# Designs tried in a protein design chat: VH-VL binders against Nicotinamide mononucleotide adenylyltransferase (POF1). Part 1

All scores and structures are predictions.

Target 1, 258 residues: Nicotinamide mononucleotide adenylyltransferase (POF1), of Saccharomyces cerevisiae (p25576)
Amino acid sequence: MKKTFEQFRKSNLLFQVLKGPQHLECQKLFVLDSSFNPPHLAHFQLLSQTIKNFKLKDTRSHVLLLLAVNNADKLPKPASFPTRLEMMCLFADYLQEKLPQSVVSVGLTVFSKFIDKDKILHEQFVKGCSADIGYLVGFDTIARIFDEKYYHPLKISDVMESFMSGSQLYCLARGDCHLSAESQLRYASDILEGKFEPVIPREWGARIHVMQNDYPALRNVSSSEIRNKLKNGQVESLKDELPLCIYDYLINNKTIFD
Below, numbering starts at 1 at the first letter of every chain, in headers, positions and changes, except where a header shows other numbers; antibody chains aren't numbered by Kabat.
F, E and O stand for the ipSAE by ESMFold2-Fast, ESMFold2 and OpenDDE, each averaged over both directions (binder to target, target to binder). V2 = 0.75 x the mean of E and O + 0.25 x the DockQ between their complexes.
[cut] stands for letters that were removed.
Atom coordinates printed by the task and the answers are left out, and those that the model quotes come from them; centres of patches stay.

## First folded at step 8 (VH-VL; framework fv_prolgolimab)

Design d12 (from b2 with heavy chain G104D)
Fold by ESMFold2-Fast, scan of step 8:
Structure d12 (fold): chain C 258 residues (1-258), chain A 122 residues (1-122), chain B 106 residues (1-106)
Amino acid sequence: as target 1 above (258 residues)
Amino acid sequence: QVQLVQSGGGLVQPGGSLRLSCAASGFTFSDYYMYWVRQVPGKGLEWVSAISGSGYSTYYADSVKGRFAISRVNAKNTMYLQMNSLRAEDTAVYYCARGEYSYDLWEYFDYWGQGTLVTVSS
Amino acid sequence: QPVLTQPLSVSVALGQTARITCGGNNIGSKSVHWYQQKPGQAPVLVIYDDSDRPSGIPERFSGSNSGNTATLTISRAQAGDEADYYCQVWDSSTWVFGTGTKLTVL
């Protein structure tokens, strides 16, 4: 993956698919936007529970695992982008096996902001097809998307209108956020009731879905905690938090987060 | 309370060597990227070097690569910059700084040391 | 190295709004951070991640970043705001600082 990533860096491309179909192949698109540092079972659960709760098991879907690199050069943060891409490819194979109705792509983009990601995906991945796009994100990302301070002097309702009209946001509540899990679960209904007006239009609450993780053991799983456990030799505790292929990868490459 | 205290500056002849130190307190030192940033008197800021929390990853500006070496001793909460083959253009105030995460990057400097003047002159 | 271009100086009257720009190709796709440096002192972080304010920085300081220009805005300027201001991004495995802007409060 090092050579593939290096080629992307030199290519001046704004988006590239590295594994799987190069373009959207069906009407339902799930974009799993994460650092994948590493991929873990809570990433899988977010996708799987969304499919289950919205009765999409019999719907063919395209899943895009999307990694953002602000610039295409190497990051000082462990693990390196090539290493994350290797784990994302393993995770893509895991998802394909567990969700046979889905086709999975792995992609890379230079954009960190969601409106820019959405724009480039419409231009280069969706390519004018009609699509129902769902972004699978953490709550911290939702909070940041709807923080008006990132849009000054523009109104968030003006900047995000096109994005929100064409997209759904899916999220599992977490216990390790500054906002409590209870408050996270009330977020969409609070928007629908107008509690965030005039900053956030109440209609957007219908497009935001914060769910309680149905698997209590996965409610506190995070990439940061997984990296800390690996660095501190607490590897046995990871067996129930990682897809087996990712666990095996990490055990064979214990220093990738050092 | 986060503090970064620097030492080790001074006057050096061209081609000479000097080691700067940055002593940290008030946080878990090994959890943070640490940086050296310099400023020629009357001019702007220039990033010089970076080191990961564990010390395994080091980064250097092209202008100093091969001449400067960044290191840290986490047990002493101290970071160093070893400067070799010094040139007149290395004359600057050198700041140590602590890094902080932004979108999975160690992008910005939230706390800075007081600065140490290094003068390279005949 | 590629540089982030800032005006050399900006003047603002006491109580008025100062705007300091940071120009760079496609800078809106990057996170921009801003530092204040007073004479003889170390820089101080005043804005991070385009528009976030560290604890202790007055709400008069705000930021934005779009297209090819990031902007630091200082409303209700005070005499104590006189300083050099630097923007900064992460780019190409380097931490790139802007050319710096001297703010004078008249």
Scores: ipSAE 0.000, ipTM 0.402, lowest interface PAE 15.9, mean pLDDT 85

Design d13 (from b2 with heavy chain G104N)
Fold by ESMFold2-Fast, scan of step 8:
Parts: structure tokens; C-alpha cells; sequence
Structure d13 (fold): chain C 258 residues (1-258), chain A 122 residues (1-122), chain B 106 residues (1-106)
């Protein structure tokens, strides 16, 4: 994967699919946006529970695992981008096996901002279909999307209007976030009630979905906690938090997060 | 009408233990992060510990990590700080506080308890 | 271990404007909150999210935050504004308070 990643960096491409279909093939697109450092069962649960809760089990879905890389970055932390891509390809195979009616792609983009990601995906992946994109994100990502500091001097209500009108955000509440899981679950309803006006339009609350994880054992899984457990030799507990293929990869490559 | 009422405090010897309590009323206690913040007499504010609404996630300042334990009993609307292996440097007024957040989810302390003095001296 | 630096003391005459600064590396990318503490009392939130005021806090209190400096501004200072003031940010798993500033109203 190192060679593939280096080829992407040397190219002038803003987006590239490395595995799976090169373009949207289904009515529904889910973009799983994560650092994949490493992929874990809470990533799978987010996708699986979204499909279940929104009654999409009979709808063919295209899943894009998307990794943002900045070509200016010399030292990706903590695992290298090639290593994360290897794990993403294993995770894609895992998803394809668990959700056989779905198709899975793995992609890279140079963009870190969701507005830019959304634009390039419509341009190069969706290809002229007017698709409503479901972004599967962590709660920290939702907080970052709605933080005006990343858009100064522009107002978030102006910058994000086109993105929000064409997108859905799906999230599982997490226990290791500094905002309590209970507060995370209130976020969309707080927006709908106008609590954050005029910064966040109340209508956007209908497009944000924060769900309680149906599997209590997965409610407190995080990439940072997994990396800490691996470094501390607490590997047995990881069997319940990782797809088996990812667990096997990490056990055979314990130093990748050093 | 949010209220935080503190109890537990007093004089303890170095190496001793003490438990502080913070009783909450006027809001749905389990929906809020709760915090302990201390202040050495004549000095500034120092964050000590935090606990999530469910009680699963706990956080500690490096100065107290391994010695203090934060907990809560949501059925009783009460939060606790168990302080072990106390040092003279732990002498301070301890405040409990409620966390609140805005649209950008950066938490702030909107209500504070009255404070409880803890003196560690021989 | 991040440090938020405030001046130890600031003096202001009745009716004049006081400015209290909070310095920190790239603090403009964070939300800064401000607390007022009078002797023998618990702190009171006076500004949250850089510039927003809680209910009951007069419009004389305002805030700003950019680059490496956040500022609490108290216009038309009153005797009752004399207190210690603390800035506060959340920084990746920790809540950091400033060193505190004693405001004296002359």
C-alpha cells in the first residue's frame, strides 16, 4: 500500500478510489469518514444500525470508506497512511461479507473539510446523480463541522447551507467524548428547538441523527483507547472491539502505533 | 432553579482519606457532565476531575490521578469525590460545578456549589 | 500542561473600560469562557463561547477571541465589578483555567 499511497501523493488527483467500484452504483450512498486508526466494530455498528433504524435493509447501499490525507503532511500520526489503507481494505472486505447486498469502495481525498469532500464526491464519485449523501461520522466530527472557527470570517449558516440541504449526518453517541452521551443524544432536538439560532438554523436538526448504540459493549469503543490498549499489552480485550481481520493485523504489527 | 449543595470536608492528616458530596436539584442530573474544581486559599482555580452523565467516563488532572476517584449516583442526584493519600498541597476549597454546552459543544461551568474547605495538616 | 496567561491585576476607574487578557497558543481556535469570583464566594459564569452572555449578566460585559489572545471587556465599570476573573478553555481531555486577574475598581 506504500507504493499506491506514494503514487497518489505524486499525482495531482484530489480524490481516488483504491478498491471497489470507482463510481456510485446504488440509490443510497453512505460515506464512512474516519481516520481508520484503526477501523473497529463501532464503525461497523454505526453503518449497520443506521441501515436498521432508517429501514434501509431492502435498499441497495454503496459504502465509501474515505480517508483524508493532506499531501503537505510528512508525518501522519500515529499509524502511517499506507498502514491505515491496508486496514481499510481489510475492513472493506469485512463489510462486504457482513452486508453482502451492499457494495464497498475505499477512497482517498486531499480535502479535510466536509464542504470540500462533499464537492469532490459529487464531482468525481456520484457523477451527475443528485444523490442524498449519508455521512457516517463520529460526534467529534459533528462538533467540528458546526464550529464557526473553522470557517471564519464567514457565518456557518451561509457556508454550510448547500452541504446540509443535500446531506444527512449519522452518528452513534460515544462514552469517551467530553460531552456526555446523554447530551450528545439531545443535540439534534436542541437544534430543532432553535437553541443555537441564529448560528445553526433549526431546520438542520432534521438532518442530524445521533443514536444510542444498540450494543452496550460497543458504546465506549474509540480508536485512541484501542491504540492505548495495544501499547499496554491489553490485547485480549480487543477481541470484542475489533473485526477479527483487524485484530489479527494488529497482533502481527504491534509497533504500528509507536 | 438549579442548586448544587456540597457537604463533606474538614481537617485530615497527610496520607488520610476524605469524601466530598455534591447534591443536585432543579435539573435532570443524568443529562449533565459534573466537575470538581479546587482553589488553594489565595490562589487560582484548578480543574480536578470530571464525570459524564452516565458515570462511565471519568477524567482527572495529573496532580490527583491515581489518588482521587470521582463517582455519581444518579438515582440520588449526588456526585462524590473520594480523596485518598492526601497531601498538604491538596489543601483547598473544593467546588462542584455543572457542565453546559453551546452549539459548538465546548463545555463551560454554568452553576457552581458553595464550596467545601479541605485542610490537610498534621 | 497548557498554560493560559492572565495579568495578575488590572485597575479601572468608575465608568471607564477595563480589559482583561487571556493568552494561549492558538487560543482563537478554541472557545473561551470567563468567570467572576468575589471574595468568599463561588465563581459565576459571565461570558461563554468567547462573547455570549448568560441571562442576568449586563451588556457591559463582552468578549473577543482571536489569534493568541482572548479579551474580557467590562465597559462602564461599577464598584460591584471588583473581583477576580478567570478565563477557561477545554483542550483535548482537560479543562484549563487561566492564572486569574484581580480587577480593582478605583
Amino acid sequence: as target 1 above (258 residues)
Amino acid sequence: QVQLVQSGGGLVQPGGSLRLSCAASGFTFSDYYMYWVRQVPGKGLEWVSAISGSGYSTYYADSVKGRFAISRVNAKNTMYLQMNSLRAEDTAVYYCARGEYSYNLWEYFDYWGQGTLVTVSS
Amino acid sequence: QPVLTQPLSVSVALGQTARITCGGNNIGSKSVHWYQQKPGQAPVLVIYDDSDRPSGIPERFSGSNSGNTATLTISRAQAGDEADYYCQVWDSSTWVFGTGTKLTVL
Scores: ipSAE 0.006, ipTM 0.514, lowest interface PAE 10.5, mean pLDDT 85

Design d14 (from b2 with heavy chain L105I)
Fold by ESMFold2-Fast, scan of step 8:
Structure d14 (fold): chain C 258 residues (1-258), chain A 122 residues (1-122), chain B 106 residues (1-106)
Amino acid sequence: as target 1 above (258 residues)
Amino acid sequence: QVQLVQSGGGLVQPGGSLRLSCAASGFTFSDYYMYWVRQVPGKGLEWVSAISGSGYSTYYADSVKGRFAISRVNAKNTMYLQMNSLRAEDTAVYYCARGEYSYGIWEYFDYWGQGTLVTVSS
Amino acid sequence: QPVLTQPLSVSVALGQTARITCGGNNIGSKSVHWYQQKPGQAPVLVIYDDSDRPSGIPERFSGSNSGNTATLTISRAQAGDEADYYCQVWDSSTWVFGTGTKLTVL
């Protein structure tokens, strides 16, 4: 994967699919936007619970695992991009096996900003197709999308209108966030009630879905906690938090987070 | 050829302890969540406890939390329910059951053991 | 604590259609599973994920789930269908069973 990553980095491409179909193959697209450091069962749960809760089990879907490569190696010291890509490919195989009605792609983009990611996907991945796009994100990403400071002097309502009119945001509530899990679960209804006006239009609350994880073992799972457990030798609990292929990869490559 | 065979029931005095066993065969035991569900004679079904495939994660109904302990020994394909501080209200037929999931959520019970009667009486 | 309400009993004539309901607030947003229990026996799964049948369950058994009510439908009822029926859902951290319905085939 190191050679593939280096080729992308030296290319003039803004987006590239490295595994799976090169373009959207059906009308329902799920974009799982994460650092994948490592991929874990809470990533799978977000996708699978969304499909189940919204009665989409009979809908053919395309899943895109998307990694942004221009996020600088500043703080903390995450695994290298080639290593994350290897794990993403294993995770893609896991998803394809568990969700045989779906097709899975692994992609890279140079863009760090959510708006830019959405734009390039419409230009290079979705092109030629009508799509119902669901973005699978953590609550920290939702908080950044609706933070005025990232748009100043423009208004969020002006910048994000097109995106929010054509997209759904799906999220599982979690601990270790600036908002409590309880507040996260009330976020969409608070928007619908106008509590964030004029910054966030109340109509957008219908497009935001924060769900409580129905699998209690996965409610507090995070990539950072998994890395911490691996470093501290707390590996038995990881068997309930990781796809087996990712668990095996990490146990055989314990130094990748050093 | 999935089979769940239970043992360990009986008559116990209030405040006593009892351990139920569920021996599994015909599938890869460590890949499945396992459950205990009870039924008071003549009444409905009530979920009691759950254990993950690895045995690391356990769950309990509020009515038994702190008194019951679920465990498993994957090398022996066997699950246990240790019942302590038993009360008359714990009198029931106890079923072990295998979990099956839809989209990553262990929601329903596809195979059940024959049931074991536990009677708590003085 | 969430409660799934079922009628205590339902009667159906041989060869006719029985319908057993399971009521719960916003139950249509959940997946409902149904179990059949005959006297002295362990429960048997007859419907999972609202409407899917396990192998070996006849097509006379079907299910639906919307709004505040899930329904188990048994068409062309047979004497062997006499049993207690339980609905069941996952609710955040627990497995919740309905109150149960006794089906009598007349």
Scores: ipSAE 0.033, ipTM 0.591, lowest interface PAE 6.8, mean pLDDT 86

Design d15 (from b2 with heavy chain L105M)
Fold by ESMFold2-Fast, scan of step 8:
Structure d15 (fold): chain C 258 residues (1-258), chain A 122 residues (1-122), chain B 106 residues (1-106)
Amino acid sequence: as target 1 above (258 residues)
Amino acid sequence: QVQLVQSGGGLVQPGGSLRLSCAASGFTFSDYYMYWVRQVPGKGLEWVSAISGSGYSTYYADSVKGRFAISRVNAKNTMYLQMNSLRAEDTAVYYCARGEYSYGMWEYFDYWGQGTLVTVSS
Amino acid sequence: QPVLTQPLSVSVALGQTARITCGGNNIGSKSVHWYQQKPGQAPVLVIYDDSDRPSGIPERFSGSNSGNTATLTISRAQAGDEADYYCQVWDSSTWVFGTGTKLTVL
C-alpha cells in the first residue's frame, strides 16, 4: 500500500479510487469521510443506521470511503497513510459483506474542505450523473463546516449554498463532544427554527440529520480512544468496537500507533 | 453445523443459586452476541440477558437485574448464566441463543439451544 | 417496556392463507422478526428484518411491517405449520417478544 500511496503523491492527481468501482454506479451515494485511524464499528453503525432509518435497505447504493491526505499526519500517534489505506480496504470488504445491496469504493483526495471534496467528486466520481449524495460525518465535522471563522470574510450562506443544495449530512450524536448529545440531537431543528440565523440559513436544517446511535455500546467510540486502548494492552474490549478484520490487523501490527 | 448444547438445569429451593451452561460449536464464538431467553411452561417467550462477543458488554431484563450474571469464556466456546436469589417465578425452560446483526443492533436469534428446565420450588 | 400484541389464536384451512398480526406503537419504524415454536421444541427463526427469510424457510412464509402493525403471512398452509408464532423487536436495549399466537390448521 506504501507503493500505491507514493504513486498517488507523484501523480499530481486530485482524487483517485484505489479499490472498487472507479465511478458512481447508482443514484444513491454515501461518502464516509474520516481519517480512518482506525476504521471502527461506529463508522459502520453510522452508515448502517442511516440506511435503516431512511428505509434504504432495498435501494442500491454506492459507498465511498474517502481519505484526505493533506491533513497533518503527526507521528507517532496517527497511523501512516499507507497503513490507513490498508485498513480502509479491509473495512470496504467488511461493508460489502454486511451490506450486499451496496458497492464500495476506497478513494483518496488532496482536499480537506467539503466544498472542494464535493466539487472533485462531481467532476471525477459522479461524472455528471444525477446523484443523491449523503455525507456521513461526525458532529465535530458538522461544527467545523458551520464555523464562520473558516470562511471569513465570506459568509457561510454564500460559500456553502451549492454544497448544501446538493447534499445531505448524516451524523450520530456522541457523548464526548463539547456540545451535549441532547443539544446535538436538537441541532437540525434549532437551525430550522432560525436559531443560527443569519450565519446558517434555516432551510439547511432539512438537509442535516443527527441521529441517536441505536447501539449504546458504540455511542462514545472514537479512534483516539481505540488507539489508547491498543497502546495500553486493553485489547479485549476492542472486539466490541472494531470489525473483526480490523481487530486482527491491529493485533498483528501493534506498533502502528506506537 | 452450528450447535448450542445446554446443561446445568434442575430443581432448586427459593433463595438458592444455579448456573446454566451453553456450549457452542460450528462457528467463531467470539464474533457473536449470545442470549438467554426463558419460557414458563405453557406461556410465552421472555428475553433474560445478552452478552457481546468479547464479553465486555452485558444486558439484563429488569426482572433479573442484580440477581443474574451472564458471562462467557471464549477459549472454551461456552456461555454461562449464574442465577442467584432464585424465586418461584424464575421457574422456566431457559434457552441459549445466538444473535445476528440487523442494521443497528444484534436484534434477532438465528440459532437456539435445546432448552434447560429450571424449577424453583421447596 | 412496550407490549407487542398478537391474537391468542388464528385458524386456517389447508391450502389457504393465514395472517398473524403483531401490534405495537410505531412498530413500522422497527425491524420485526418472527419465530415458529412447535410443542416441546426450541423456537425457529422464520422471518427476520420484517420480510427476509432464513435459508431453508419456504417462500410461502412472508412478512410485512408498516405503521402500527407487522404481519406474518403463511400462504398455502400445511399441517406442519401448526405451531405457536412469536414476533420480536429490539427496543431501547431490550429484546421484546410478542404475546404469541397459536396457529391451528384445520
Scores: ipSAE 0.056, ipTM 0.627, lowest interface PAE 6.6, mean pLDDT 88

Design d17 (from b2 with heavy chain S102P)
Fold by ESMFold2-Fast, scan of step 8:
Structure d17 (fold): chain C 258 residues (1-258), chain A 122 residues (1-122), chain B 106 residues (1-106)
Amino acid sequence: as target 1 above (258 residues)
Amino acid sequence: QVQLVQSGGGLVQPGGSLRLSCAASGFTFSDYYMYWVRQVPGKGLEWVSAISGSGYSTYYADSVKGRFAISRVNAKNTMYLQMNSLRAEDTAVYYCARGEYPYGLWEYFDYWGQGTLVTVSS
Amino acid sequence: QPVLTQPLSVSVALGQTARITCGGNNIGSKSVHWYQQKPGQAPVLVIYDDSDRPSGIPERFSGSNSGNTATLTISRAQAGDEADYYCQVWDSSTWVFGTGTKLTVL
């Protein structure tokens, strides 16, 4: 993976598929945009619940695991990009086995902004096919997308129109945000009712889907907590938080987060 | 082909102990939540216990907490229910069952064993 | 303890539509699963996630779930559909079964 990543960095490519189908093969695309530091069962839960609720009937789904290589996590220090790509490839194999009615690709991009990611995916991955594209994100990401302070002096409605008219956003409600889980669950309906106008057009509420996260065992699973448990030798509970292939990778490479 | 084969039922005195076994084949056992569900003859289904794929997380119905212990040996593709301090009201057919995919989707029982009768009586 | 209430029995004539209800407070916010159990046999999953059918279950079986009521619908009822039917939900560390409904096909 180190050689593959170095080749990408030395190239002028803005997006590259490293594993799985090189182009969209299904009418429905689910993009999981994460740091994968490491991939864990809460990532699986978000994907599996979203596919369960939003796949097209009697059709296969395409899943894209997408890593942005120009973003850095805050301390504790994340694993290197080559290491994260190795784990993403293991996770892709896990997803292909557990979601057999899906095809899985692993990709990386230089872009950090959703409008730029969406644009490059249409140009290089979707390539003119008709597709229903959805992004799987945390609520904090949705909150940042719709925070007007990041757009001043431009309007969100102008900047995000193309993205929102052509994309879906999928999210699991969380308890650790400034908005309560109850408020998160009514977020899309509040937009549809015009409660965020003129900042957010009401029609965009139909494109945002916040699902209830009822799974207490996975509610507090996070990459940061997993890294902390690994560092402290608290490895038994990780068997319930990680796909087995990721668990095996981490216990054989315990220093990757040091 | 997914298969769950049960053993270990029988007649036991009140206050006694019994261990049920469920042998699994046809799937990666360690990836699935496994369950025990019981049914008093002529009555409805009642969930008893659940165990995560790794065996780290266990769950029990209030009626059996402190008396029953669920466990699994993934290397042998086998799940167990250790039943202690048995009461007459524990008399039932006990089914083992497989959950859906690991975590986030372990809500229902897609495959069931044949059932094992446990009778608690003098 | 959450309680899921079902009618004790439902009768349907051969070829007609049977509807079995499962009542629970705000059950529409949960995913409801349905099992068929014939005498002397283990239960069989017939509907999961409100309305999805497992492989091998005929299209005559369908489900819905909204508000306080989930419904299993069996169209064009056949003699072989005569069985006990149970609804089931997962409620945060607890798996809850309905009280069960005996379906008689006349």
Scores: ipSAE 0.012, ipTM 0.560, lowest interface PAE 8.7, mean pLDDT 86

Design d18 (from b2 with heavy chain S102T)
Fold by ESMFold2-Fast, scan of step 8:
Structure d18 (fold): chain C 258 residues (1-258), chain A 122 residues (1-122), chain B 106 residues (1-106)
Amino acid sequence: as target 1 above (258 residues)
Amino acid sequence: QVQLVQSGGGLVQPGGSLRLSCAASGFTFSDYYMYWVRQVPGKGLEWVSAISGSGYSTYYADSVKGRFAISRVNAKNTMYLQMNSLRAEDTAVYYCARGEYTYGLWEYFDYWGQGTLVTVSS
Amino acid sequence: QPVLTQPLSVSVALGQTARITCGGNNIGSKSVHWYQQKPGQAPVLVIYDDSDRPSGIPERFSGSNSGNTATLTISRAQAGDEADYYCQVWDSSTWVFGTGTKLTVL
């Protein structure tokens, strides 16, 4: 994966598929946007629960695991991009087995902003096909998307209009965010009631879905928690938080998180 | 071929203890939630306990909480139910079962053991 | 804990369609699973996640789940379908079974 990542880094490409189909193969697209430091069962549960709760089990879907890489020269911590890509490839195989009605791709993009990600995916992955796009994100990502300081002097309602009109956001509530899980679960309804106007238009609340994780054991799982447990040698509980292939990878590569 | 073979059970007096065993084969045992489900003769199914693949997370029905303890030894592909302070109401056929991994993660029981009768009586 | 209401018994004529219901508050928002149990035997999973069939279960078995009612449908009923049937849901760290329905094939 180091060679493949370096080729992408040196290229003029803004997006590249490294594993799986190179272009959208069906009308339903799920983009799982994460740092994958590492992939874990809460990532799987977000996708799985979205499919279940929105009655999409009989709908053929394409899942894109998307990693944003910055144009930085040095590799970020905690895990290097090539290492994350190796784990993403293992996770893609896991998803393909567990979700037989789905096809899975692994991709890289230079963009960190969602409007830019959406634009490049329409240009290079979707390629003019009719698509129903759902972004699977953590709540910290939702909070960042709707934080007006990142758009100053522009308004969120102006910048994000096209994105919000053509996309849906799916999220599982988490215990370790600046908003409580209870507040996260009310986020979409609060928007619909106009509580965030004029910053967030009320109609966008219909396109944001924050769900309580159906599995209490996974409600407080995070990549940071997993990395801390690995560093502390608290590895037995990780078997309940990770796909077995990811667990095996981490146990054989304990130093990847320093 | 998935198989769950149960052992233990028998007649025990009220207040006594008994341990049930469930030996698994044909799959990667540590990847799966495992369950105990009981059935009073002539009545319906009642969930008793659940254990995660690693054994870290355990769950109990209110009727047995504090009296029963579920455990597993993945190296032996075996799950146990330790039953303490047994009551006449605990008389039932006890089944072990495997949880399945799909859209609902661990929500249903795809393979069941043959059942073990536990009778609590004098 | 939710109460899953099933009829005590359902009768069906050979070759006809049997329908067994499982009632629960907002059960359509949950995944419903169905088990068949013949006398002296362990239960067998016949439907999972509302409508999916395990490998080896005939196409005659189907399921649906909407609103407050889930339904197990057995088309072209056979003598061998005579059994007790249980619905089951997961709810807040508990696994809840219905009271069971005895299906008699006439």
Scores: ipSAE 0.017, ipTM 0.590, lowest interface PAE 7.8, mean pLDDT 87

Design d19 (from b2 with heavy chain S102D)
Fold by ESMFold2-Fast, scan of step 8:
Structure d19 (fold): chain C 258 residues (1-258), chain A 122 residues (1-122), chain B 106 residues (1-106)
Amino acid sequence: as target 1 above (258 residues)
Amino acid sequence: QVQLVQSGGGLVQPGGSLRLSCAASGFTFSDYYMYWVRQVPGKGLEWVSAISGSGYSTYYADSVKGRFAISRVNAKNTMYLQMNSLRAEDTAVYYCARGEYDYGLWEYFDYWGQGTLVTVSS
Amino acid sequence: QPVLTQPLSVSVALGQTARITCGGNNIGSKSVHWYQQKPGQAPVLVIYDDSDRPSGIPERFSGSNSGNTATLTISRAQAGDEADYYCQVWDSSTWVFGTGTKLTVL
């Protein structure tokens, strides 16, 4: 994967698929956007719970695991990008096995902002096909997307209209956020009632889905906590937090987060 | 072919202990949540305990919490239920069952053992 | 944890359709699973995730789940369908069974 990553860095490409279908093959696209440092069962839970809760198990879907590599030369990170890509490829195989009616791709992009990611995906991955695009995100990401300070002097309603018209946001409520889980669960309905106007148009509340995180064992799973457990030798608990292929990879490569 | 074979039931006095065993074959044992479900003769099903594939996470019904301990030895493809401080109301047929991994949630029981009777009586 | 209420018994004539209900507050937001238990035997999964059938279960068995009621439907009832039936949901680290329904095939 080191060679493949180096080729991408020097290619001047803005997006590239490294594994799986090169272009969208279904009407439903799920974009799982994460640092994958490492991939874990909470990433899978977000996808699987979305499929179950919205009765999508009979719907053919394409899953894109997307890694942003902007500022790779400047910002330190716990695992190298080639190492993350290797784990993402293992995770893609895991997802393909658990969701046999879905197809899985692994991709890289230079963009960190969601509007830029969405734009490049429409240009290079979706390529003019009609698609229902669902972004699988944490609540902190939703809060950041709808924070007017990042758009000043432009209005969110102007900047985000095309994104929100073509996208849905899926999220599991979590306790580690600045808003309580109860407030997170009311977020979409609060928008629909106009409580965030004029900053957020009320119509966009229909495109935002915050679900109850109903698997207690996975509520505390995060990449940073997994790295800490690996470093301090708490490896038994990791078996319930990681796909087995990722667990095996980490046990055989214990220094990748040093 | 999936098979779950149980052993270890019997008669015990109130306050006593028993250990039930469930031997699994026909699948990769460590990939599955495993469960104990009990049934008082002539009554309904009641979930008792659950254990994750690795054995790290365990769950208990309130009625048995602090008295029962679920465990597994993946190298032996075997799950156990250690029952301590047994009460008359623990008298039941105990079933081991395999959880199903479907869309990442181990919510239902797709294969069941034959059951083993535990009688708590003086 | 929620209580799942089933009728104590349901009767159906040979060849007719039996319907067994499972009532619970907002049960339509949960995945409901159904088990068949014949006398002296272990339970057998007949429906999972509201409406899916395991391999080997006849198409006569179907399920639905909406609002406050899940339903197991057995079309073209046969004598061999006579059994106890249990619904089941998972709710926040608990596995909850319904009260059970005895199906009698007349």
Scores: ipSAE 0.019, ipTM 0.588, lowest interface PAE 7.4, mean pLDDT 86

